# Ledger of designs, part 21: VHH binders against SET domain-containing protein 9 (SETD9)

Target 1, 299 residues: SET domain-containing protein 9 (SETD9), of Homo sapiens (Human) (q8ne22)
Amino acid sequence: MPGRLLRGLWQRWRRYKYRFVPWIALNLSHNPRTLRYVPEESKDKVISDEDVLGTLLKVFQALFLNDFNKQSEILSMLPESVKSKYQDLLAVEHQGVKLLENRHQQQSTFKPEEILYKTLGFSVAQATSSLISAGKGVFVTKGLVPKGAVVSMYPGTVYQKYEPIFFQSIGNPFIFRCLDGVLIDGNDKGISKVVYRSCNGRDRLGPLKMSDSTWLTSEIHNPLAVGQYVNNCSNDRAANVCYQEFDVPAVFPIELKQYLPNIAYSYDKQSPLRCVVLVALRDINQGEELFSNYYTIVS
Short names: E, the ipSAE of ESMFold2; O, the ipSAE of OpenDDE; V2, 0.75 times the mean of E and O plus 0.25 times the DockQ between their complexes.

## First folded at step 12 (VHH)

Design z2 (from y3 with Y33W; framework vhh_enristomig; at its last look DockQ between E and O 0.81; V2 from the best seeds 0.00; counts 0 for: pae E 7.7 > 2)
Fold by OpenDDE, look of step 12:
Structure z2 (fold): chain B 299 residues (1-299), chain A 120 residues (1-120)
Amino acid sequence: as target 1 above (299 residues)
Amino acid sequence: EVQLLESGGGEVQPGGSLRLSCAASGFTFSRYWMSWYRQAPGKQREWVSDIYSGGSTNYAESVKGRFTISRDNAKNTLYLQMSSLRAEDTAVYYCAKQVYDSTGWPFEHWGQGTLVTVKP
């Protein structure tokens, strides 16, 4: 009986070590490639906030349009001016398709991954990691990811420095720590899942979802919301993506918030919602697994 | 106010080369990714290429290997070097910036365009 428990713990540890911050810190000397070096004079951000925002809005709008027929309740809450804009976009898309494909108006809903590919030229998805015992990883499934592209989002509940995360942090390999101490719990199981759902429910405005909770399920609506499964780089596997923090601006289409895979633990309307995106450090080919650098060292 | 002014269009023979320029003003050029679009006669406007703020680039399959997008942040200028031009490349080419309105609605702001005609 004790042997099975130990084996189980060991197996868990093998999976957990790649995401366990203390372990990574202790092994930094042995894994120098896990560190991102940023010159002191250089901007810590690989891409501008404007590029991040633009990318997210582009993808989210495409997703919204793809699922337009399912958005009737949300549309009913939007100003006519916004509705009209969406109608115009749809009309253009249909005209383009009709010209190309005499085929029947079946508004073929594409899979989110397909929408991502159509929008950004590449797609990403979860799969079994190439690392032994790492569990899940994230791969480029289609297309080429260009350097500087947003390739994923780190989903989860966002905690401010002063907010308690003690219980959620125990044995949780999916805690992401921002530079300023903000924490994101990207765990899709257990108490973390419950907390996220609770907050999501709290912030809901009737039919308007203010965050994406589908990343907690097998049917994800935002294909970018898989960043918690990106494994850390090793000496053998160089990082090809990095984490970048992004604060959602106050001006954000309310109908597109349903695709944001983050929610604040506390209901503070005054604080911007923190998101973390993963940005490509180089061109990444189809079939490659994403690997992140966990630590940024300012030199 | 965002302003984009395309230039460099003209007539060229198949296989020829042309360099387009886009002068940008009214925003911090270096912070934004920029795009080229084109619209052929009787066709819809299509995406040609992107360049991110960090300098990475993306291309439509139809122009990959033939076109090169670049930027000079000091000059607030976007470029499109076109080579091995084909008749099918004939279009009005537009420089574009991703923008959003007061509601956060994303859209593209583009200039007046510059005509490229590839004729034998």
Scores: ipSAE 0.368, ipTM 0.721, lowest interface PAE 1.5, mean pLDDT 86
Fold by ESMFold2, look of step 12:
Structure z2 (fold): chain B 299 residues (1-299), chain A 120 residues (1-120)
Amino acid sequence: as target 1 above (299 residues)
Amino acid sequence: EVQLLESGGGEVQPGGSLRLSCAASGFTFSRYWMSWYRQAPGKQREWVSDIYSGGSTNYAESVKGRFTISRDNAKNTLYLQMSSLRAEDTAVYYCAKQVYDSTGWPFEHWGQGTLVTVKP
């Protein structure tokens, strides 16, 4: 009916108004810009949000169980229904391990990249890029990545439209621009690092961390959180991953938020947390470097 | 309600072949990745294969080259083509879909399974 249409038009106008202001500022600048594009069809999503969610929960749950001995304080804050599910998972694992001749005591000694391999059948890590001028890149270090698999996450502080990013955007090649104008600052150095850590500390709920800050360190707890180092494709290097935007659903296990490598700049719960995953466009063999078919810069 | 109905199991000679089917209902089948699991006597349920909504597949090492997962989105049906069957493949086979409770916690939904017996 007319009332619902006018309400919809008013909402669209408000969004257009705010987007138009940044557009005017950018067009008056002499700084070069590269805009994100979507191929032939407007399909930004290669796999469903449900498949992205399932993959992340599978990995995060495995990381949590690997470190279970150090999660007791967090567990005490969870509903009994959730706590008992973890106890059931450990009981099943314990019974299966007891049946094996060579059982060994399990601790949180596995490296996160080994947990990734045990969970998804492949692992990724940053290393010197195969491109001479590119610096770092991301490689499949173990296993085979199937087409459509989530292989990495783009870490960083998430800025809504019109939020101040000045200062961090100056000379910063790690700014990812989402289709709707949301920005993710994946720089692990300088003021970008300080801002992320500040937001991470702001959002803590006692022992519960609402984001992963370890991607800023040499001891990464979420091995997927290396996406800022994936290089763009070129004429000599065809893309094998693409970026896919994902909003974290309201119904997300609180104890697993510690592995999300993104945090909102604004202390505002009206928008879902934006994450960006990298999805394989084809099967990717062990030893291959990842190359994306998209890049976004702010300059 | 999510419903999964496995069929196509039975007795087979070593080296033989079987094709399992899983009829799915109660959800938009084409949007979800699907899995096969199996449980041998005296062992834990183990993962066998996945097929993503985009059609790409992944397999446990023990079945690579012998089993093929596929799907028919028009029929809401998941398949597992098993070839070169061995005694170690004797198990109840389950198709599976992840579901989530009100706290966001994941668990697997499966049917009653279909028994595959490879005669010695």
Scores: ipSAE 0.030, ipTM 0.419, lowest interface PAE 7.7, mean pLDDT 77
ESMFold2 (binder alone), look of step 12: mean pLDDT 81; pTM 0.813

Design z3 (framework vhh_vobarilizumab_d1; at its last look DockQ between E and O 0.01; V2 from the best seeds 0.00; counts 0 for: pae E 20.3 > 2, placed apart)
Fold by OpenDDE, look of step 12:
Structure z3 (fold): chain B 299 residues (1-299), chain A 120 residues (1-120)
Amino acid sequence: as target 1 above (299 residues)
Amino acid sequence: EVQLVESGGGLVQPGGSLRLSCAASGFTFSRYYMAWYRQAPGKGRELVADIYSGGSTNYADSVKGRFTISRDNAKNTLYLQMNSLRPEDTAVYYCAKQVYDSTGWPFEHWGQGTLVTVSS
């Protein structure tokens, strides 16, 4: 009986080695490739915040249009000017499709992954990692990811430095630490899931969802919200993506907030919502697994 | 106000070269993704090439290996070097930036365009 427990613990531990920050730190000496050296001048950004924002808005808008028929309640709360803009976009899309497909207007809702592919030219999804005992990984399923592209988002509850995360952090391999000490809990199970849902419910404005909680389920609405399953690079597997911090601007379409896979633990109106995106360091081919460099050293 | 002014278009023979420029003003040019589009007669507008703030570039398959997009942040200028031009490259070329309205709605800001005609 004790042997099975130990085996289970060992298997779990093996999984943690690719995701658990403390473990990675202890093994840094053995995995020098896990370190990203960032010149002080580059402020650790591969692309600008503006480019990140542009990419997210493009994807979110496409998702919104795809499920437009489900957005009636949200639309009712939006200014007429915004509604009109969406109507215009739909009209253009329908005209384009009519020209191509005389087929019946069944607004076939595409899967989020398909929308991602149509929008960015590539798609990503979770699958079994190529790393032994790593569990889940993230793969490019279709298309080519170009260098510099946002390829994923790290979902989860965002904690400020002063906020307690002790209980959530115990045995949690999905804690991401930002450069400034902000933490993101990307765990989709247990207490972490409960906390995220609670915060999500808290921040809801009637029919307006202020964050995406679907990443906690099997029916993901934001196909980018899988970044917590990106495994760390190793000596054998070079990183092809990096983490980049992004603060959501104060001016953000309220109807698109439903696709943000992050929520602040504390309701602080004064602090921007922190997101972390994964950015491609090189072109990534279809079928490749994403690997990140978790540790950034600012030199 | 965001301004994009394209220049460098003209008549060129097949196999010739042309360099387009886009002078940008009214925003911090170095922080923004920029792109070149083109619209041929009777066709829709299509992406030709784009460049991220970090300098990474992408190209349409039709122009890959022939065209080069670049930027000079000090001059707030976007460039498109076009080599080995073909009649199929005949189009009005537009410089584009993504912009946002007061609600955060994204849309593209376009220049007036510059005509490139490739003809023998």
Scores: ipSAE 0.630, ipTM 0.855, lowest interface PAE 0.8, mean pLDDT 87
Fold by ESMFold2, look of step 12:
Structure z3 (fold): chain B 299 residues (1-299), chain A 120 residues (1-120)
Amino acid sequence: as target 1 above (299 residues)
Amino acid sequence: EVQLVESGGGLVQPGGSLRLSCAASGFTFSRYYMAWYRQAPGKGRELVADIYSGGSTNYADSVKGRFTISRDNAKNTLYLQMNSLRPEDTAVYYCAKQVYDSTGWPFEHWGQGTLVTVSS
């Protein structure tokens, strides 16, 4: 065997697997050397799954209604049980379009970040981090974030344990590891972007999108989907958000799935779709940058 | 500020034992995995052992069965019990806290190191 070359590669791989865990995250089999261990005391959730779900439904519903003129084609292809929830709005929209054609220009829809502010009382966006070496960060741009609020979502392709992520994981700092070994690849470039788009196209039902792909672009439709740019806390910056895992329930409204910034790698999945939200650990003022720990914090 | 202070190194004969300690401060010790690394003269740093709060451990093949990593979360202290020491174990031993940020910049907080010399 090629002992010298193999020895050099083995030494390099062995050294970096504990310094650069995102660089070699394999989901083909359970191996504690390739998975980050998670402290058991940090497993508790800050807010309930019901509170997370309620917040997401409130935001996604507001985003859906803001763009309702474009949603009517999607609704026409859905069962009457879903469509009937919007019958009054469908009637008003038809009348409103007729009036605009006759008398007025169409009203502009609000920008997604404005909808977030109107819905939750605050808005967030990415910008250059206050830490010079950190690149991008996420800031509260309007309003005040109360303790316990959902402020962001970690986007990306979701890999179950035993699913292949080898090349996507090499040199990829945007791999998020859930407590149970589920991985989320939040990289918006390269092969990670290609994989997400492929899964998104695979799962579409005609015009109905089963996930949000706009977080991969400069014009995002779900303004919460910026969590991959939230920087870790440091000596100078205490954490003000934590990560919290959330499984999407089966009853999640199908017409709102277009705003979920996550999609499962496996088409024939048997598990709920995993999402990760960021939750405020304290009140966060306008202008502050968000900083997280990588592990769930016990409150 | 994160501080890691190693102690317990020294000169020992082959076959002897030492117990290394690492006092940790400036972070919530129980929430993080901790590790011992070592660096022999003329070599790069290598992992010796790591441990999570729940007691899950991993060991380099060269030390399995001879070394035991442990932690005391109430005292914020990491330990390495080193038995059946060999001249090849001669190195500076470092306590480490592993952390990664969202930009992928690897941050490793290291102690000052403690020298272990096994006299052949």
Scores: ipSAE 0.000, ipTM 0.103, lowest interface PAE 20.3, mean pLDDT 75
ESMFold2 (binder alone), look of step 12: mean pLDDT 81; pTM 0.822

Design z4 (framework vhh_7zox_3; at its last look DockQ between E and O 0.01; V2 from the best seeds 0.00; counts 0 for: pae E 17.5 > 2, placed apart)
Fold by OpenDDE, look of step 12:
Order: structure tokens, then C-alpha cells, then sequence
Structure z4 (fold): chain B 299 residues (1-299), chain A 120 residues (1-120)
């Protein structure tokens, strides 16, 4: 009996080496190859915030349009100008499809992954990692990921530097630490899941969901929200993606917030919502596993 | 057990046409998007086309405008109409299933493939 427990603990421990955990990071031997050196703080970002925003808006808009028939309550709360915008977009989409498929108007709802592929030219999904002890990984399932593309989002509850995360961090391999000390708990189980759901419920404005909680389920609405399963690079596996911090601007469309896989722990609306995206460092082919280099040293 | 059985391959002259079929069993065919992939001699596996559960289709640039993927869910059958065939299309063609489950999206080839040879 004690042997099974020890094996379980050992397996869990082995997984930690492929994931960043702030409280144990000091105890792990740093692999120099896992470090990203940035000479200037301003050069930390691989792509502009505008490009990140543009990509997210493009994907989220496509998701929204795909589920347009389910968005009636949300639409009722939106200004007429916004409604008209989406109607126009739908009209264009239908015209394009009519031209191409002469097929029957059944508003075929696509899966989120299908929408991602159609929108960005590639799709990503979780699968068993090629690393024996890493558990889950993220793969390019279809298409080619171009260099500089946003390939994923790191979902989870966002904690400010001064907010306590001690209980949530214990044995949690899904804690991400931003450069400024902000933490994101991307764990989809246990206390972390409960906390996220609680915050998500708190911030809900009637029919308007202010964050996505579906990443906690098997039916993910935002196919990008799988970043917590991206494994760190090693000496044997070079990084092909990097983490990039992104603050959601205040002008972010409220109807699209339902796809944001992050929620602030505190109710303090004064701070922008922190998201972390994963950006491709090179072209990534279909079938490749994503590997990140999280350790950034600013010199 | 998932089974995919490809058929319809053969020898054809350049400019000719073939229609491939894949009969699926062991899973709810209508719930999954399906793909055709091919492997030419000495080359790696190449994605050719896919069809989603909603009926949307995608094609590799190399076959776009020449190939058409379709499905009959009632027959659990995937089709690939190949027109204007080129020598470069010579390959073993496989029917592939992408599976979404709790563990992710594996790409599965359960069939033996069907040989397509385009030669003068």
C-alpha cells in the first residue's frame, strides 16, 4: 500500500520539472536551455499587444458568430450598432458560403476547434505528451502555425502579487508567474476549479458572462484555452513557443468577454485583466508538440 | 475497435479520375470529422483533405480544386473524389479519424490504405 502512494508522489514530482511552479522553482535545478534572455524589458514581447488583441478578437468573433443563435440574450443587451455589425458579418459569411457550397442554409454550428482552424489556419489540442512523465501536452492538430502566431492562452484565476495563493499553490503544477509577480492558477481541478467558478459567478452580469469557465469542462468553447498543458522545453526538446503577457484593454467588446479564459481573484476592477498567450517562436508543423521557455531573465 | 477500410485505389493515367471510399466502424461516425491522408514513396505522411461533422471541408493546396471530400453518415462512409490526377498524386491513401476525448485529439489511421498510382 505505501508503495502505490510513493509511486504516485514520484510521478507527480516528475511532472513538476516540466511545469513552472513558483514555490518550487527555487528547488528545481535550472536548465540553462530553458532560460530566455531578454536584454531589455521592452523587447520581452515577441508580438505587439495590438497583434495579440487582433488575433483574440478575430477568433472570439468567429466563435461568437458560430454560436450566434445562442447569443440572443446577450444581443438584446447590446447597442444597435453592435448588433448591426454582427448581422452584417453574418450576411457576408453566408454570401461567401453560398458562393462556394451551394449547400442548404442549415446554420451548421462548427466545433470550436473547427472555427479555430478556419480562422487561423491551424488548430491545437491536448494529447498525451511525448515526454514520458509530463502527462498531457498540447499539439498542433491541423495546419501550419506561422512564426509569431498566438497558438494558445493560459487559462485560470489571476492573482495579484499581494493576494494570497498559498493553499492553491500546494502541489499545483499549473501556477504561472508573470514577470511582475502576478500569478495565474491554471488548475482545472480541486480548489482551483472551485475558486475560478466562484469568481466567474461573481462577475457575471445577467446574461453576460465576463469570462469563460468551459475550459474547466470537457466542452471547451475557447479552443485556445489549453495553455496550462504546454510543457516546458528541455535539453532534448527545444522551445517552439513562448509566454507573453497581455492586459485586456478596457475597450474589449463585452459580448466577447465570455471567451476570455481568465478571471481576476479580486473584485478590484481597477486593474486590467491579465492574460497570458503563447506565441510561436517559429513555424510549427502539424503534429508537433508545443514546448515553452518560461524562464525569462531580464538583464 | 475502430476500423477504417479504404478502397477504390488503382492505376490511372494522368488527367484521370478515381473515387476512394472508406468504411468506418467501431465508433459513431457522424460525430467525428474525418480526413484523407496520403504517403508517397519515400515521403512522409501528407494531409490531403478533411470533412468536419458540420460538413465543412478543407483541402491541401496541392489538391485544391481537384479533389472533393464527402461523407455519407448513414453508410458510415467517407469518400474522396479525385479528378485531374497527376503523377505527384501517386501514394497510398489512408482514411483517418480524429478523436476528441478527455485526453485530447489523436489522429488515427486504422486502415491499411489504398494504393493510387498515376502513370502514363
Amino acid sequence: as target 1 above (299 residues)
Amino acid sequence: DVQLVESGGGLVQPGGSLRLSCVASGFTFSRYYMSWVRQAPGKGLEWVSDIYSGGSTNYADSVKGRFAISRDNAKNTLYLQMNRLKPEDTAVYYCAKQVYDSTGWPFEHAGQGTQVTVSS
Scores: ipSAE 0.006, ipTM 0.299, lowest interface PAE 10.9, mean pLDDT 83
Fold by ESMFold2, look of step 12:
Structure z4 (fold): chain B 299 residues (1-299), chain A 120 residues (1-120)
Amino acid sequence: as target 1 above (299 residues)
Amino acid sequence: DVQLVESGGGLVQPGGSLRLSCVASGFTFSRYYMSWVRQAPGKGLEWVSDIYSGGSTNYADSVKGRFAISRDNAKNTLYLQMNRLKPEDTAVYYCAKQVYDSTGWPFEHAGQGTQVTVSS
């Protein structure tokens, strides 16, 4: 019996330890940790993997079509069936835009945030947090986020548990620890930035980009890739999003991989690329800041 | 069956020293990172130290410079040398197999612990 009780306590401790960086700040302030109940029937997955994938494909396709004139080198490397698909989609979009748009904007490329709004019915962006000393936060800038929607992605270099991360992890508050020990380094500065850019260059296949590096810049191409700036919940700010882990399937369209804000530290042909999305726990109104829970109990 | 047996605890005066041992069986010790964790009366679990298979060590700030973790992979034994003990080090100390996986039923294991009491 003592082993069974200690295993239960150990599981809770393990989650706090391996979600260490956001936990340390709250622990030092003597604030109670915020926990949410996750019934076994819902097991850390708020929505299905199919729904996550469908949402990402929808957004990435819209981003690709919006930037289509700059995609010619990529298109030349794709099968004719894929190229024809995009030509057909562009033709339909052009007709629809002309019917619904003021003539002054007939041929303009939209900002990525506007594409997000047109695609999902809402947009998000970084801004100064509503928390006094938190720095940046993430806000719903337009529209309504329905419960269960994918609202953001946690960017960064993905490390398997056997891979060394010691120097990158020292003093790094942007390390996200997945339940299975996979780590994502979402820091957009310093050594973390250099490592991500090096891996991104390593994995480029001619004109085909295998990951998004623009989340490291001031002008991001995937507007979902701001999740590293979502602040933790507190006594005064209940969580309105949660993290959900997602493995990219082998049948992911290669031309859309340029929008995945994650890249593996080393090539591992037997492990899929891990991504982490943020999923709305309730309807979130325009103007609200996103706050995550970073501790979960499976009971 | 995975077993971890801690020993070496006891009552000691402030400023004293103790050396904890943990004998592991039922798994390939050298393939896992090993940890010391403690629980003070009325408090939650607190991580103390880790040692990786390659020998790299980490310490909580509260014990850095006073505690030294080591391992002997040939003897399946984890050690914690505790020097300059303070009353706030009073706790049950657990040896733990650290597993980064959460699939199926691969949970971390801890022993029954060994009591360390530091008082005048």
Scores: ipSAE 0.000, ipTM 0.160, lowest interface PAE 17.5, mean pLDDT 75
ESMFold2 (binder alone), look of step 12: mean pLDDT 81; pTM 0.823

Design z5 (from x3 with M34I S35N T50D; framework vhh_enristomig; at its last look DockQ between E and O 0.03; V2 from the best seeds 0.00; counts 0 for: pae E 17.1 > 2, placed apart)
Fold by ESMFold2, look of step 13:
Structure z5 (fold): chain B 299 residues (1-299), chain A 120 residues (1-120)
Amino acid sequence: as target 1 above (299 residues)
Amino acid sequence: EVQLLESGGGEVQPGGSLRLSCAASGFTFSRYYINWYRQAPGKQREWVSDIYSGGSTNYAESVKGRFTISRDNAKNTLYLQMSSLRAEDTAVYYCAKQVYDSTGWPFEHWGQGTLVTVKP
């Protein structure tokens, strides 16, 4: 039994090692090539907030159109000008399908990863990591990711500086710390999952969903929302993505908020919702695993 | 007010090259991705290429390998270098920037266009 227990503890340690900042910070200090100095690097963002917004809206709009037949309650609450724009876009798409006379008319909706590919020219998904005993990772499954592209989002409940995080922070390797002290709890299990779902239900306005809860399930509607499974870089795996913080503007299409994989812990609407995207540091080929260089320091 | 002015269109022979420009004003050019679109006579407008603030570029399959998008942030100018031109490339070419209405809904703000004609 001692061998089996030691093997289990080793696997838990290896997973925490890749996400536990003090150990990785010590290791990175001895290998400065992989260390990113957080304050300095964040001031020289790879991509503008405007490009982040534009990219997210482009993807979210495509996801909404793909699921249009499931959006009837939300559509009834939208301004007619917005509703008609979606209906016009769908009419153009259906025109092309009808001309083909395809027996598979059931293909009116695509899988989310296909929508991502059709929109950005690449797709990502989680799979078994190429790191021994690291568990899950995130891979480019189709296409080429150009340098500077948004490739993923870090999901989870957003805590402002000094908001309570018990209990969720104990033994939790999925806590992301923003530069200003904002925390994102990306754990899809346990108390973290319960808290996220509670906040999601709290903020729901009738049929209008104010956040995406599907990243907590096996059927993810926003294919970008896999960032909590991107492993940290190491001496053996150089980083190919970095994290960029993004505040959702106050004016944002209400029908597209259902795809934001983040929700504020407090109901206070004075602060914008914080999101975090992952941005490619170089061209990333099909089949490559994503590795990040941003570390959260636990105090 | 967002303004986009295309130039550089004209007539070329098949296999020829042409360089389009788009002068931009009324917004912080370096912070936004910008598109090229085209519309052939009697056809719907189609997307051609885009370039993001981080340098990421994308191309429609029909132009990949023949067209190159670039930007000069100091001059607030977007470029489209077209080579190996074909009759099917004959169209009015537009640059376009994503803008938002009062609800945040995204739509394209278009330039006036520049005509490219590839002679048969």
Scores: ipSAE 0.477, ipTM 0.795, lowest interface PAE 2.4, mean pLDDT 80
Fold by OpenDDE, look of step 13:
Structure z5 (fold): chain B 299 residues (1-299), chain A 120 residues (1-120)
Amino acid sequence: as target 1 above (299 residues)
Amino acid sequence: EVQLLESGGGEVQPGGSLRLSCAASGFTFSRYYINWYRQAPGKQREWVSDIYSGGSTNYAESVKGRFTISRDNAKNTLYLQMSSLRAEDTAVYYCAKQVYDSTGWPFEHWGQGTLVTVKP
């Protein structure tokens, strides 16, 4: 009788993306590969914050340029110096294309995934998981993901450790817990969706979106914002990515914030926005599914 | 101030080898990913290779298997070992680091470049 309960719990664990400490104790004995051991919090980072920031800015800038014609209202809010910089970048891009295509300047807008591929050399997307009954997973769709690369972002509403998340947590498998107790609700449905949208609306400054809400829809503008669907590793499927926390610096370009898939629950401008990125632990080939270690144990 | 200084360029015959160096200063070299770019005459600058802070490397398809990027963090130096060089590899090679201006604008800082000429 106890074996069936444990099997049921194990099956639920495989499906459950809730990353809370109590689950660690229950699963430590059964799924050692699902655990990441780090001696210190400072050593939990696989790549530097600078590399994370650089990667995100590179991708977001590329997305912005790709959608430049749709950014007229945002551009009107930016200093002339910033506008000029974008124009310069566009000019360079067009000169390269003109040399290749005598054809008419239809600024072919690329899909976000294509932009990601062009920018980082790989793309990722949601698809049906290779794991039975796991639902959605995230796959490398094109290219090779190098070790140490940012491959995804965990989207969602960010709660400080003292903020209430009770109602949002009920039946929610998409709650991510950071090392310091910060929680991210990555659920794209129900109350979670409503809360995120509400916060997004709250923080909007005219035409300036301070967060990406498109991850809640079928038309994702930030192709990295799919991290909540990365499944947990198993004994049979080793983790090929890990979670890494990142605080968005204050100097983050305001026009690029529209691509940040996270928003703070409380309107506190004094606290940096917490993001969680997924980082490749090894080279990941095209067609491979991403698997993470849900639990980090600081010893 | 970030400074990047490329060296090691020169003339080489097809099939030859050359090693480029990029001396970096003005930032904590070991914490940043660094890129190699090249620009051929009359062509747009193209990405060649990068190396992450953790040592992971990437290559453009055009140079894959022929070029090797590496770094010496103790010397704050980036390298590009080029082998089996082709005429199409003729370009000015630049090392580049992403930087930010006072407004948070991301841009790549690159050195003056070093010329590689592959000629029979």
Scores: ipSAE 0.027, ipTM 0.470, lowest interface PAE 4.5, mean pLDDT 84
ESMFold2, look of step 12: ipSAE 0.452; ipTM 0.789
ESMFold2 (binder alone), look of step 12: mean pLDDT 80; pTM 0.793
OpenDDE, look of step 12: ipSAE 0.024; ipTM 0.465
ESMFold2 (binder alone), look of step 13: mean pLDDT 80; pTM 0.790
ESMFold2, look of step 14: ipSAE 0.000; ipTM 0.138
ESMFold2 (binder alone), look of step 14: mean pLDDT 79; pTM 0.784
OpenDDE, look of step 14: ipSAE 0.005; ipTM 0.275

